# Ledger of designs, part 24: VHH binders against RNA 2',3'-cyclic phosphodiesterase

Target 1, 188 residues: RNA 2',3'-cyclic phosphodiesterase, of Aquifex aeolicus (o66967)
Amino acid sequence: MKVVRAFVGFFTSKSINEVAERIKKEVDLKIMGKWVEPQNVHMTLQFLGDITEAQAIEVIKNLQEISKKNIPFRIKYKGLGVFPDVKRPRVLWIGVSEGANKLTNLAKEVARLNAKKGIIPKNSKNFVPHVTICRIKSYDRKTLNELLRKYRTVEFGEDEVNKIALISSTLTSVGPIYTVVEEFYLGG
Key: E = the ipSAE of ESMFold2; O = the ipSAE of ESMFold2 at other seeds; V2 = 0.75 times the mean of E and O plus 0.25 times the DockQ between their complexes.

## First folded at step 21 (VHH; framework vhh_7pa5_2)

Design f6 (from z5 with T107H; at its last look DockQ between E and O 0.90; V2 from the best seeds 0.73)
Fold by ESMFold2 at other seeds, look of step 21:
Structure f6 (fold): chain B 188 residues (1-188), chain A 122 residues (1-122)
Amino acid sequence: as target 1 above (188 residues)
Amino acid sequence: QVQLVESGGGMVQPGGSLRLSCAASGFTFSYYDMSWVRRAPGKGPEWVSTIDSSGDYTYYADSVKGRFTISRDNAKNTLYLQMNSLKPEDTALYYCARDMAEYGWGHDFDHWGQGTQVTVSS
């Protein structure tokens, strides 16, 4: 049986797609890693890991239900953060100010419905909306701390969240290729 | 079902070495970041090291940098921790864990093994 690596989410608009490249240049090799290319910038609501075709069908059914119960909403991208925390930063990301609670509620509903079908256990903590821009390999602590402080109040752009999708990835020698398996527009 | 089974623990003198292994099954190992976490008696869990899904990126707690080396063999579904220059404070139960910290849900790990005991004493 075939499995795919997948997540639930959506691709971001052009307003923030090049932020990773600009910040990469600004830090001038003092934060090194895999900086996300513009075409790959996305919001992940739930990482599914490896799923079968049968599981993908169930996720698609769940996304269809969720899309009917939600209307489009605006989000504003603001600030930078890291996961898991500033003492061991592995992922640098863009945060969300306006619309963050709506994104969190959407992510929790996605996770709840997928957990009911045995796909992924429900997480008990709240989701933090984020857009990954770099998987960090090495960094200068002072540079990272200054970057996080500098961008705390900076707004990078905005999007209308009007759809959710099941997206699969395939790894190639030059990076991941993302394929929209199925997408649903909010509001039916 | 996700299963993680650690092995390779034991008793060793200070300054000695051990190599831990973790056999993974029930999931596509190469899709996931993996971590070692340890729990000393009477203490909470302490993150030790992480390796990304491809094996290209490794991360270490300050307390183990330069002494421990994490690695993985995706063809064998196995995670490793080479532990050199061991100290009494490295005494702990060492767990293999599937790492989910990057996804913003507030939980670093979603699956753990049973642990393997490492004891460093004279």
Scores: ipSAE 0.718, ipTM 0.867, lowest interface PAE 1.4, mean pLDDT 89
Fold by ESMFold2, look of step 21:
Structure f6 (fold): chain B 188 residues (1-188), chain A 122 residues (1-122)
Amino acid sequence: as target 1 above (188 residues)
Amino acid sequence: QVQLVESGGGMVQPGGSLRLSCAASGFTFSYYDMSWVRRAPGKGPEWVSTIDSSGDYTYYADSVKGRFTISRDNAKNTLYLQMNSLKPEDTALYYCARDMAEYGWGHDFDHWGQGTQVTVSS
């Protein structure tokens, strides 16, 4: 039985897919790491880790159910943040202002249905909608603090969330390859 | 069933070295970031070090930077912590943990081992 590395989510529109390159240029090598290429910019609702083909089938069934009871909604991308926290910045990300509650509810329902099927344990209520733009290897503390402050109130763009997908990833010598395993459009 | 088993702890004099190991099973080890976390007697958990799934990126708490080295062997499903120049304040129960912090769900670790005791005293 074969396993894949997978997550539930969607790829972002062009409204923000170039932000990583703009921020990389602005910080001028004072924040180093893997900056996310435009075609790889995405929203993760739930990281699944390793799942079997049987588990993938169950996730797909859950996504189909979820897509039927949700309609498309608008989100606005605003601000920058880091995970896990500002003392230990490993990941730089774009936040969500408008629509964040709807994204959170969607992520919690995905997690609940998958946990009910024994795929992944239920997560806590602390989901933070985010779009990763850099996996940080090294950084100048002053530059990072100034960047986070500068962008706190800046809107980067918006999307219509109109589909959810099961996406698999494979790391190759030239970087990650993402494959949409199955996707569902949100409907009435 | 996810299992994490730490080993390599012991008693050592200040300035000494120890190498901790963590054997992982029940999951695809190479898909996950891994961390070491320690708990001194009567204190809460303290993050020590993290290594990403491929081993390319490592992170250290200020208190151990320059003295500890995290590594992993994905072929052997094993996480390591090389601990040099040990100090009495490094005395703690050391846990291997599967790290989920980058995914924004409010908990950093979803699975822990039982820990291995490190005691630094003269």
Scores: ipSAE 0.623, ipTM 0.828, lowest interface PAE 1.8, mean pLDDT 88
ESMFold2 (binder alone), look of step 21: mean pLDDT 86; pTM 0.871

## First folded at step 22 (VHH)

Design g1 (from z5 with H111Y; framework vhh_7pa5_2; at its last look DockQ between E and O 0.87; V2 from the best seeds 0.00; counts 0 for: grease 26.6 > 24.2)
Fold by ESMFold2, look of step 22:
Structure g1 (fold): chain B 188 residues (1-188), chain A 122 residues (1-122)
Amino acid sequence: as target 1 above (188 residues)
Amino acid sequence: QVQLVESGGGMVQPGGSLRLSCAASGFTFSYYDMSWVRRAPGKGPEWVSTIDSSGDYTYYADSVKGRFTISRDNAKNTLYLQMNSLKPEDTALYYCARDMAEYGWGTDFDYWGQGTQVTVSS
């Protein structure tokens, strides 16, 4: 049985898709790793891991249902953070100020419906809305801490969240290719 | 059914080495980041090391950096931890865990096994 690596989310607009390159230049090799290219900048609402074609069909049905009961909303991108935490930073990400609660509720609804179909356990706590800009390989601790403090109140841009998608990656010998499997516009 | 089965633990003198293995099944191993987590007697869990899904990026707790090496073989669905220069403080039950910490849900590990005991004494 064929499986794909997939997530639910959306690609960001031009407003913030070049931030990774700007931050990369600012830190000047003091934070090194895989910096996300503009075309790959996205928000993940739920990482699904490996799903079968049958499970993908179930997710698509759930996203269609969710799209009908949610209207488009504005979000503002603000601040930088890391996961899992500042003592062991693995990814650097852009946060959300305005609209963060709506994104969190959307992510929880996605997880709830998919859990009913056995795709992940329904066990969600708080979701932190985020856009990954770098998978960190190495870093200077002082530089990272200063970067996080400097950008805590900085706004990077805004988006209208008007669609959600099932997105898969297809592994090739040169890396993943992202494919929108199905997308749905909010607003029913 | 996700399963993670650790092996390779044992008793060793200070300064010795051990290699832990974790056999993974029931999921597509190459899609997930993986971690080692340990529990010393009477203590809570302590993160030890993480390796990303491709094996390109590795991360270590300060207490083990330079002594431990995490690796994976995606063709064999196996995670490894090479532990060198072992100290009595490394005595713990070592768990293999599937790592979800980078996805923003506050749940670092969604599956882990029963662990393998490492004892460093004498």
Scores: ipSAE 0.745, ipTM 0.871, lowest interface PAE 1.3, mean pLDDT 89
Fold by ESMFold2 at other seeds, look of step 22:
Structure g1 (fold): chain B 188 residues (1-188), chain A 122 residues (1-122)
Amino acid sequence: as target 1 above (188 residues)
Amino acid sequence: QVQLVESGGGMVQPGGSLRLSCAASGFTFSYYDMSWVRRAPGKGPEWVSTIDSSGDYTYYADSVKGRFTISRDNAKNTLYLQMNSLKPEDTALYYCARDMAEYGWGTDFDYWGQGTQVTVSS
């Protein structure tokens, strides 16, 4: 049986989609890697990994239930961070200030319902809302530390979270291609 | 069931080499980042190395840079760690782990193998 690589989330607005390019230019090759293209900038609520068609159907059903129980809300993008940590930075991301708790609660509900269907193990209760802008290959530590400090209080833009989607990815030689499998607007 | 099985450990003298393997099954190996983690006697887990799902990006702890090489063969569902110039402080139980650190849930590794023992002694 066929599996797909998938996550639950949504794509960001055009105003934030070009932040990766702006930061890439600012660091001037001192942080190198795969900088996320504007069309690929997104919020991940839950990475699902490999799922079967049957599992995808269950995820879609869960997202429909969740969409009926939630109304649209505003988020504001603020600050930069890294995963897993500043000693081992692999991913550079944009954080969320306003609306972060609502995103965390939404992500936890998605994970809870999918866990009931056996799709992934129980997640931690410590979800950090984030939008990835670079997969880091190499970096200058001084440059990265200064960047994180400089942007700690900077707001990059905002979005209205008004839908959630099951999104599949296909890895190609030039990067991932994302396909919306199914999406639901919040508020039923 | 997700299953990770390490092999290739053993006894070696300082300066020697070993190649560890990890056979993965029960999931689509090529969709996931993978890591090696080690546990020395009387110590907690220490991250050693990570390789991304495609194999394009590799990361190493400072203590092993230049001596260890992580690699993967997605066609064979196998993760490798080539360990050269081994030192007594490399003595540990080495685990293969599925890496989830980039997804914001505070859990770095969601599945582990049983480990393979590496002992570096004269």
Scores: ipSAE 0.778, ipTM 0.885, lowest interface PAE 1.1, mean pLDDT 90
ESMFold2 (binder alone), look of step 22: mean pLDDT 85; pTM 0.858

Design g2 (from z5 with T50V; framework vhh_7pa5_2; at its last look DockQ between E and O 0.79; V2 from the best seeds 0.67)
Fold by ESMFold2 at other seeds, look of step 22:
Structure g2 (fold): chain B 188 residues (1-188), chain A 122 residues (1-122)
Amino acid sequence: as target 1 above (188 residues)
Amino acid sequence: QVQLVESGGGMVQPGGSLRLSCAASGFTFSYYDMSWVRRAPGKGPEWVSVIDSSGDYTYYADSVKGRFTISRDNAKNTLYLQMNSLKPEDTALYYCARDMAEYGWGTDFDHWGQGTQVTVSS
């Protein structure tokens, strides 16, 4: 049985898809790594890892159920953060201000339904909504700290969250290629 | 079922070297970031190093940077930790862990093994 690398999420609008390239230019090689190309900018609600076709079918059924129970909502993108923490800054991301609680609730419902079908993390807590812009290889500590402080109150744009999708990825030497396996519009 | 099995631990003198291995099964190894975590006697878990799914990006705790090298062989489903210039403070049970820290859920690891003991003493 063939498996795919997949996640549940959605692609962002043009409002923020250029931010990675602008921040990359601003830091001028003092933060180096894989900066996300505009076409790949997305919100991940749940990383699924490797799933079989049978598991993908169950995820799709769950997303359809979730889409019927939720209505579209607005989000605003604000601030920069890192995962897992500032002492180990592996991923630089754009945060969410308005609508963050609704995104967190949506992600938790996705995870809950998938867990009932055997697609579960070992342990989880509250989800922090985020849009990854760089997978960091190396960085200057001063530059990163100043960047995080500078952007704490900056709003980058907004989106309406009106659909959720199962997205598969194929890793290539030049970056991931994403394919929408199935998507559902919210309509509660 | 996800399985992570560590090996390669042992007793070594200060300044010595060891190479740890972790055999992964029950999942598509190349899809996941992987970490080494250690637990010293009487202490809680301490993250040591992580390598991303492709092997292109590595990070190290300050206490081991320059002395330890994490690597992976996705064709063999194996994670490695080369430990050089070992110190008594490196004495710990070393765990291989599947790393989930980048996904925003506040949980660093979703699976780990039983560990392999590293003892650095005279």
Scores: ipSAE 0.651, ipTM 0.824, lowest interface PAE 1.3, mean pLDDT 89
Fold by ESMFold2, look of step 22:
Structure g2 (fold): chain B 188 residues (1-188), chain A 122 residues (1-122)
Amino acid sequence: as target 1 above (188 residues)
Amino acid sequence: QVQLVESGGGMVQPGGSLRLSCAASGFTFSYYDMSWVRRAPGKGPEWVSVIDSSGDYTYYADSVKGRFTISRDNAKNTLYLQMNSLKPEDTALYYCARDMAEYGWGTDFDHWGQGTQVTVSS
């Protein structure tokens, strides 16, 4: 049976889609890796991995229910961070200040409903809202530490979270191609 | 069901080499980042290396950088770790794991195997 690589999330607005390009230029090769192109900048609420078409149908039903129970809300993008930590920074990301708790609650509800269908095990830990801008391959430690300090309180922009989607990805030689499988507007 | 089975461990003298393998089944291997994690006697788990789903990106702990090479063969559903210039402090049980660290849930690995023992001694 056919499977796809998928996640639940949404694409960000133009207000922050070019932050990766600006930060890449600012660090001038002192942080190298796969910098996210503007069209690919997104918020992942739950990575699903490989799912079948039958599982995708169940996820879509869960997203429909979640969309009816939630109204649109504002988020503000603020600060830079890394995962998993500054001693081994694998990804550089933009954080969320205003609306972070609502995003966390939304991600937990998505994960809870999908876990009830056996699509991914329930995780009891809280989600940290983030938008990845670079998968780091190598870096100058001083440059990275200074970058994180410089941007700690900088606000990059904002979005209205008004929809959630099931998105599939296909890796190509020029990067991932994302396809919206199904999307739902919050508030029905 | 997700299964990860490590092999290729053994005993070697300092300065020696080993190549570990991890056979993956029960999931679409090419969709996932994969890591090696080791557990030395009396110590907690230590992340060693990660390779992204396509094999284009690799990252290493400082303690092994320049000596170990992670690779994967998505056609054979197999993850590898080439270990050169082995030291007694590399003695550990080595696990392969599906890496989930970049998704913001605080869980680095969602599945791992039973491990393969590497022992480096005179």
Scores: ipSAE 0.602, ipTM 0.793, lowest interface PAE 1.6, mean pLDDT 89
ESMFold2 (binder alone), look of step 22: mean pLDDT 86; pTM 0.865

Design g3 (from z5 with S35T; framework vhh_7pa5_2; at its last look DockQ between E and O 0.79; V2 from the best seeds 0.71)
Fold by ESMFold2, look of step 22:
Structure g3 (fold): chain B 188 residues (1-188), chain A 122 residues (1-122)
Amino acid sequence: as target 1 above (188 residues)
Amino acid sequence: QVQLVESGGGMVQPGGSLRLSCAASGFTFSYYDMTWVRRAPGKGPEWVSTIDSSGDYTYYADSVKGRFTISRDNAKNTLYLQMNSLKPEDTALYYCARDMAEYGWGTDFDHWGQGTQVTVSS
């Protein structure tokens, strides 16, 4: 049985897709890892892991239902954060201020529908809207703490969330390739 | 069904070594980050170590750095924890877990095993 690595989400606008490159230059090797290329910058609502073709069909059906029940909304990108926490930074990300609650509700709806038929395991209730810019391998603690403090109130840009998609990924010798399997515009 | 089965625990003297294994089945192991968590009797869970899906990025709690080594064999669907220079405070039930922390849903694990007991005592 054929499986793909997939997630539900959308790609970000040009307004923030170069932030990773800018921050990488600012920290000058004091934070090392895989910095996200502009074309790969995206919002993940739910990581699906491995899914079969049959599961993908069910996810697509669920996204179609969700898109009909939600209207487009604006979000503003603000601040930097890390997962899982500042003592164990594995992922550096851009946060969301305006529209964060609507993104959270959308992510919970996606996870709930995908879980109902045993398609995907149910996620926890603590979703934090975010855009990953670096998977951290190593870091200088002082540099990271100063970076998070410096950018705490900085707004990087904004997007209109007007669609959701099932996106698959494959890793190549030059990095990941993302393929939009199916996307749906939010209709209200 | 996702299954994670830990083994390799036991009783060992302080300064000794153990190698834990976690056999994974029911999912595409190479797509997921994996984590070791331990729980001493009467204590809450404590993160020990994480390895990313490819095996290239490893992370350790300060209390185990330099003594423990996490690794994985994606061809055998197996996660490992080599534990050296063991101390009495390492005594705990050790679980392997499928790690979902980086996806914005908190620091949770969506699946974990039954655990394997490690006891360090003279």
Scores: ipSAE 0.608, ipTM 0.811, lowest interface PAE 1.9, mean pLDDT 88
Fold by ESMFold2 at other seeds, look of step 22:
Structure g3 (fold): chain B 188 residues (1-188), chain A 122 residues (1-122)
Amino acid sequence: as target 1 above (188 residues)
Amino acid sequence: QVQLVESGGGMVQPGGSLRLSCAASGFTFSYYDMTWVRRAPGKGPEWVSTIDSSGDYTYYADSVKGRFTISRDNAKNTLYLQMNSLKPEDTALYYCARDMAEYGWGTDFDHWGQGTQVTVSS
């Protein structure tokens, strides 16, 4: 049976898509890795891993239900962070200030409905809204710490969250290729 | 459905080597980052090493850097940990874990194996 690698999320506005290149230039090779290309900048609400076609149908049904029960909202992109933590930084990301609680609630609702269908169990911890800009291969600790401090209060832009999508990815040697499987506009 | 089965543990002298394996089944191994975690008896879990889904990015705890090498064979659905220059403080039960730490949910792992014991003693 066909299995796809998928996540629930949305692509961000163009105003943020060049932040990765700006930060890459600022750190001047002291943080190295795969910096996200502008066309690939997105927010992941839930990574689904491998799902079957039957599971994808259930996710699509859940997203349709969620989209009907949520209205569009504004978010403001602010600050930088890392996952899993500063001692083990694997990804560098842009955070969210305004609208972060609404994104967290949306992600929890997505995870709850998919867990009811046995796709992924509900996560009991809070979701941290984020937009990945670099998968880190190597880094200078002082440079990373200074970068995180410098950008704590910097606002990068705004977006309106008006849709959610099931997105599949194909891993290639030059990076992922993303395909929107199905998307739904939020309604009121 | 998801299964992770570790093997390759044993008893070795300080300075010795072991190669751990983790056989994965019940999921598409190549879609997931994978992590080795260890637990000494009576202690909490300690992160050892992580490898991304493609195998191109590897990460190590400072205590094992330069001595341990993580690798994966996606065609064989197997994760490896080559452990060289072993020390008594490396004595622990070593677990293979499916890694979810990069997705913002605060919980690093969603599935663990049963573990394989490594004992380093004179």
Scores: ipSAE 0.749, ipTM 0.871, lowest interface PAE 1.2, mean pLDDT 89
ESMFold2 (binder alone), look of step 22: mean pLDDT 82; pTM 0.825

Design g4 (from z5 with Q1E M11V R39Q A75S K87R W112S G113S Q117L; framework vhh_brivekimig_d4; at its last look DockQ between E and O 0.84; V2 from the best seeds 0.79)
Fold by ESMFold2 at other seeds, look of step 22:
Structure g4 (fold): chain B 188 residues (1-188), chain A 122 residues (1-122)
Amino acid sequence: as target 1 above (188 residues)
Amino acid sequence: EVQLVESGGGVVQPGGSLRLSCAASGFTFSYYDMSWVRQAPGKGPEWVSTIDSSGDYTYYADSVKGRFTISRDNSKNTLYLQMNSLRPEDTALYYCARDMAEYGWGTDFDHSSQGTLVTVSS
């Protein structure tokens, strides 16, 4: 049985897809890792891990239902953060200010419907909307701390969240290849 | 169903070494980051180390850097922790976990093993 690595989310607009490259240049090799290419910059609402084709069909049905119950909304990209936390940073990301609650509610609804179909979600109440720009391999502590402080209140841009997709990824030696399996416009 | 089964615990003298293994089944191991976590008697869980899905990126708690090495063999669906220069304060129940911390949800691990006891005692 075929299994794919997948997530639910959407790709960002041009407003922020170059930010990873700009930040990479600014830190000048003092934060090393996999910096996200512009075409790969995206918002992940739920990482699904490995799913079968049958499970993918169920996710697609859930996304269609969710798209009908939600209208498009604006978000503002603001600030930088890390996961899991500043003492052990593994992922550098762009945060969301305006619209963060709506993104959180959308992610929770995705997880709830998928759970009803046996696609077990992370059991948590605390989704933090984010756009990953670097998977960190190594870093200078001072540089990272200063970067996070410098950008804490900086607004990078805006998007209208008007669609949601099931996206699969294939790991290759030169990086991930993302495929939109199916997408739905909100409000329909 | 997701299964994680660890082994390799035991009693060792200070300065000694142990190698822990964690066998994974019921999921596509190569799609997931993995972690080792320990819990000393009377204490809460303490994150020890994480390795990304490809094995290229490794992360360590300050207390174990330079002494512990995390690794994985995706062809064998197995996670490892090589523990060198062991100290009495490393005494704990060690378990492996599927790591979900980078996806923005408030719980770091979605599945954990039951644990294997490591005792470092004179």
Scores: ipSAE 0.772, ipTM 0.881, lowest interface PAE 1.1, mean pLDDT 90
Fold by ESMFold2, look of step 22:
Structure g4 (fold): chain B 188 residues (1-188), chain A 122 residues (1-122)
Amino acid sequence: as target 1 above (188 residues)
Amino acid sequence: EVQLVESGGGVVQPGGSLRLSCAASGFTFSYYDMSWVRQAPGKGPEWVSTIDSSGDYTYYADSVKGRFTISRDNSKNTLYLQMNSLRPEDTALYYCARDMAEYGWGTDFDHSSQGTLVTVSS
């Protein structure tokens, strides 16, 4: 019963939090789905799925260790992408240009420590930093391709990555509710 | 430990129907997107369909769209694939998987079942 749905990450700044609403208007129903509300816009470093209280305690210990080894850094949000790929787009996301390698290294360090504790298996693939703005239900292929091309070089904003958190989600009929379980400031 | 166990495979004539089931245990089923994957003899794995954790969003490979329907019952921890208008080229080992493709790690599935054989022949 004390299993929660959780991830490791952080919430984005106010300027990027509203990009989903702007793009939703621009595509005018040609891309439909669940567009992320401003209060829910976040960077996920590692999705943990269902974790127990004991596992959450271990994740928190790992995040504390990681926060001591890293200093704050700037990231710039740039471009749009999709997962898993353009032939079967399920999520639309904002990418990262400046600071992407630092985010990838941070995510891999989180995954490595959690894998050592048996929470999530070690992943051999590289992480792609992203901020999800829409879970796609249906789409016009031409509209999506044009959107991805149009925004390839567009910068949406920036953030200072100065903390990492364990965040839980509660799925409700009106959308997810996110709770910061514990957060740690980077300060090396 | 995460377990996924399929059932419902068998031999069917072209144009026939089958319903596959995938029973999930050892994890909170309702927290995860789920997929069906198939592997025909001598071929690599082919993604068939995905359903999100709530069941509201479904996705299909072009080769099965309009003929297959993915569904889930979170109260029973069970994933389903209704396969209609089956063709000989649908012959494959079908397995279910926990889908992790949306999280940026390049890995589509973190746990997969062993599979159930579907044979479509006269």
Scores: ipSAE 0.771, ipTM 0.879, lowest interface PAE 1.0, mean pLDDT 90
ESMFold2 (binder alone), look of step 22: mean pLDDT 81; pTM 0.814

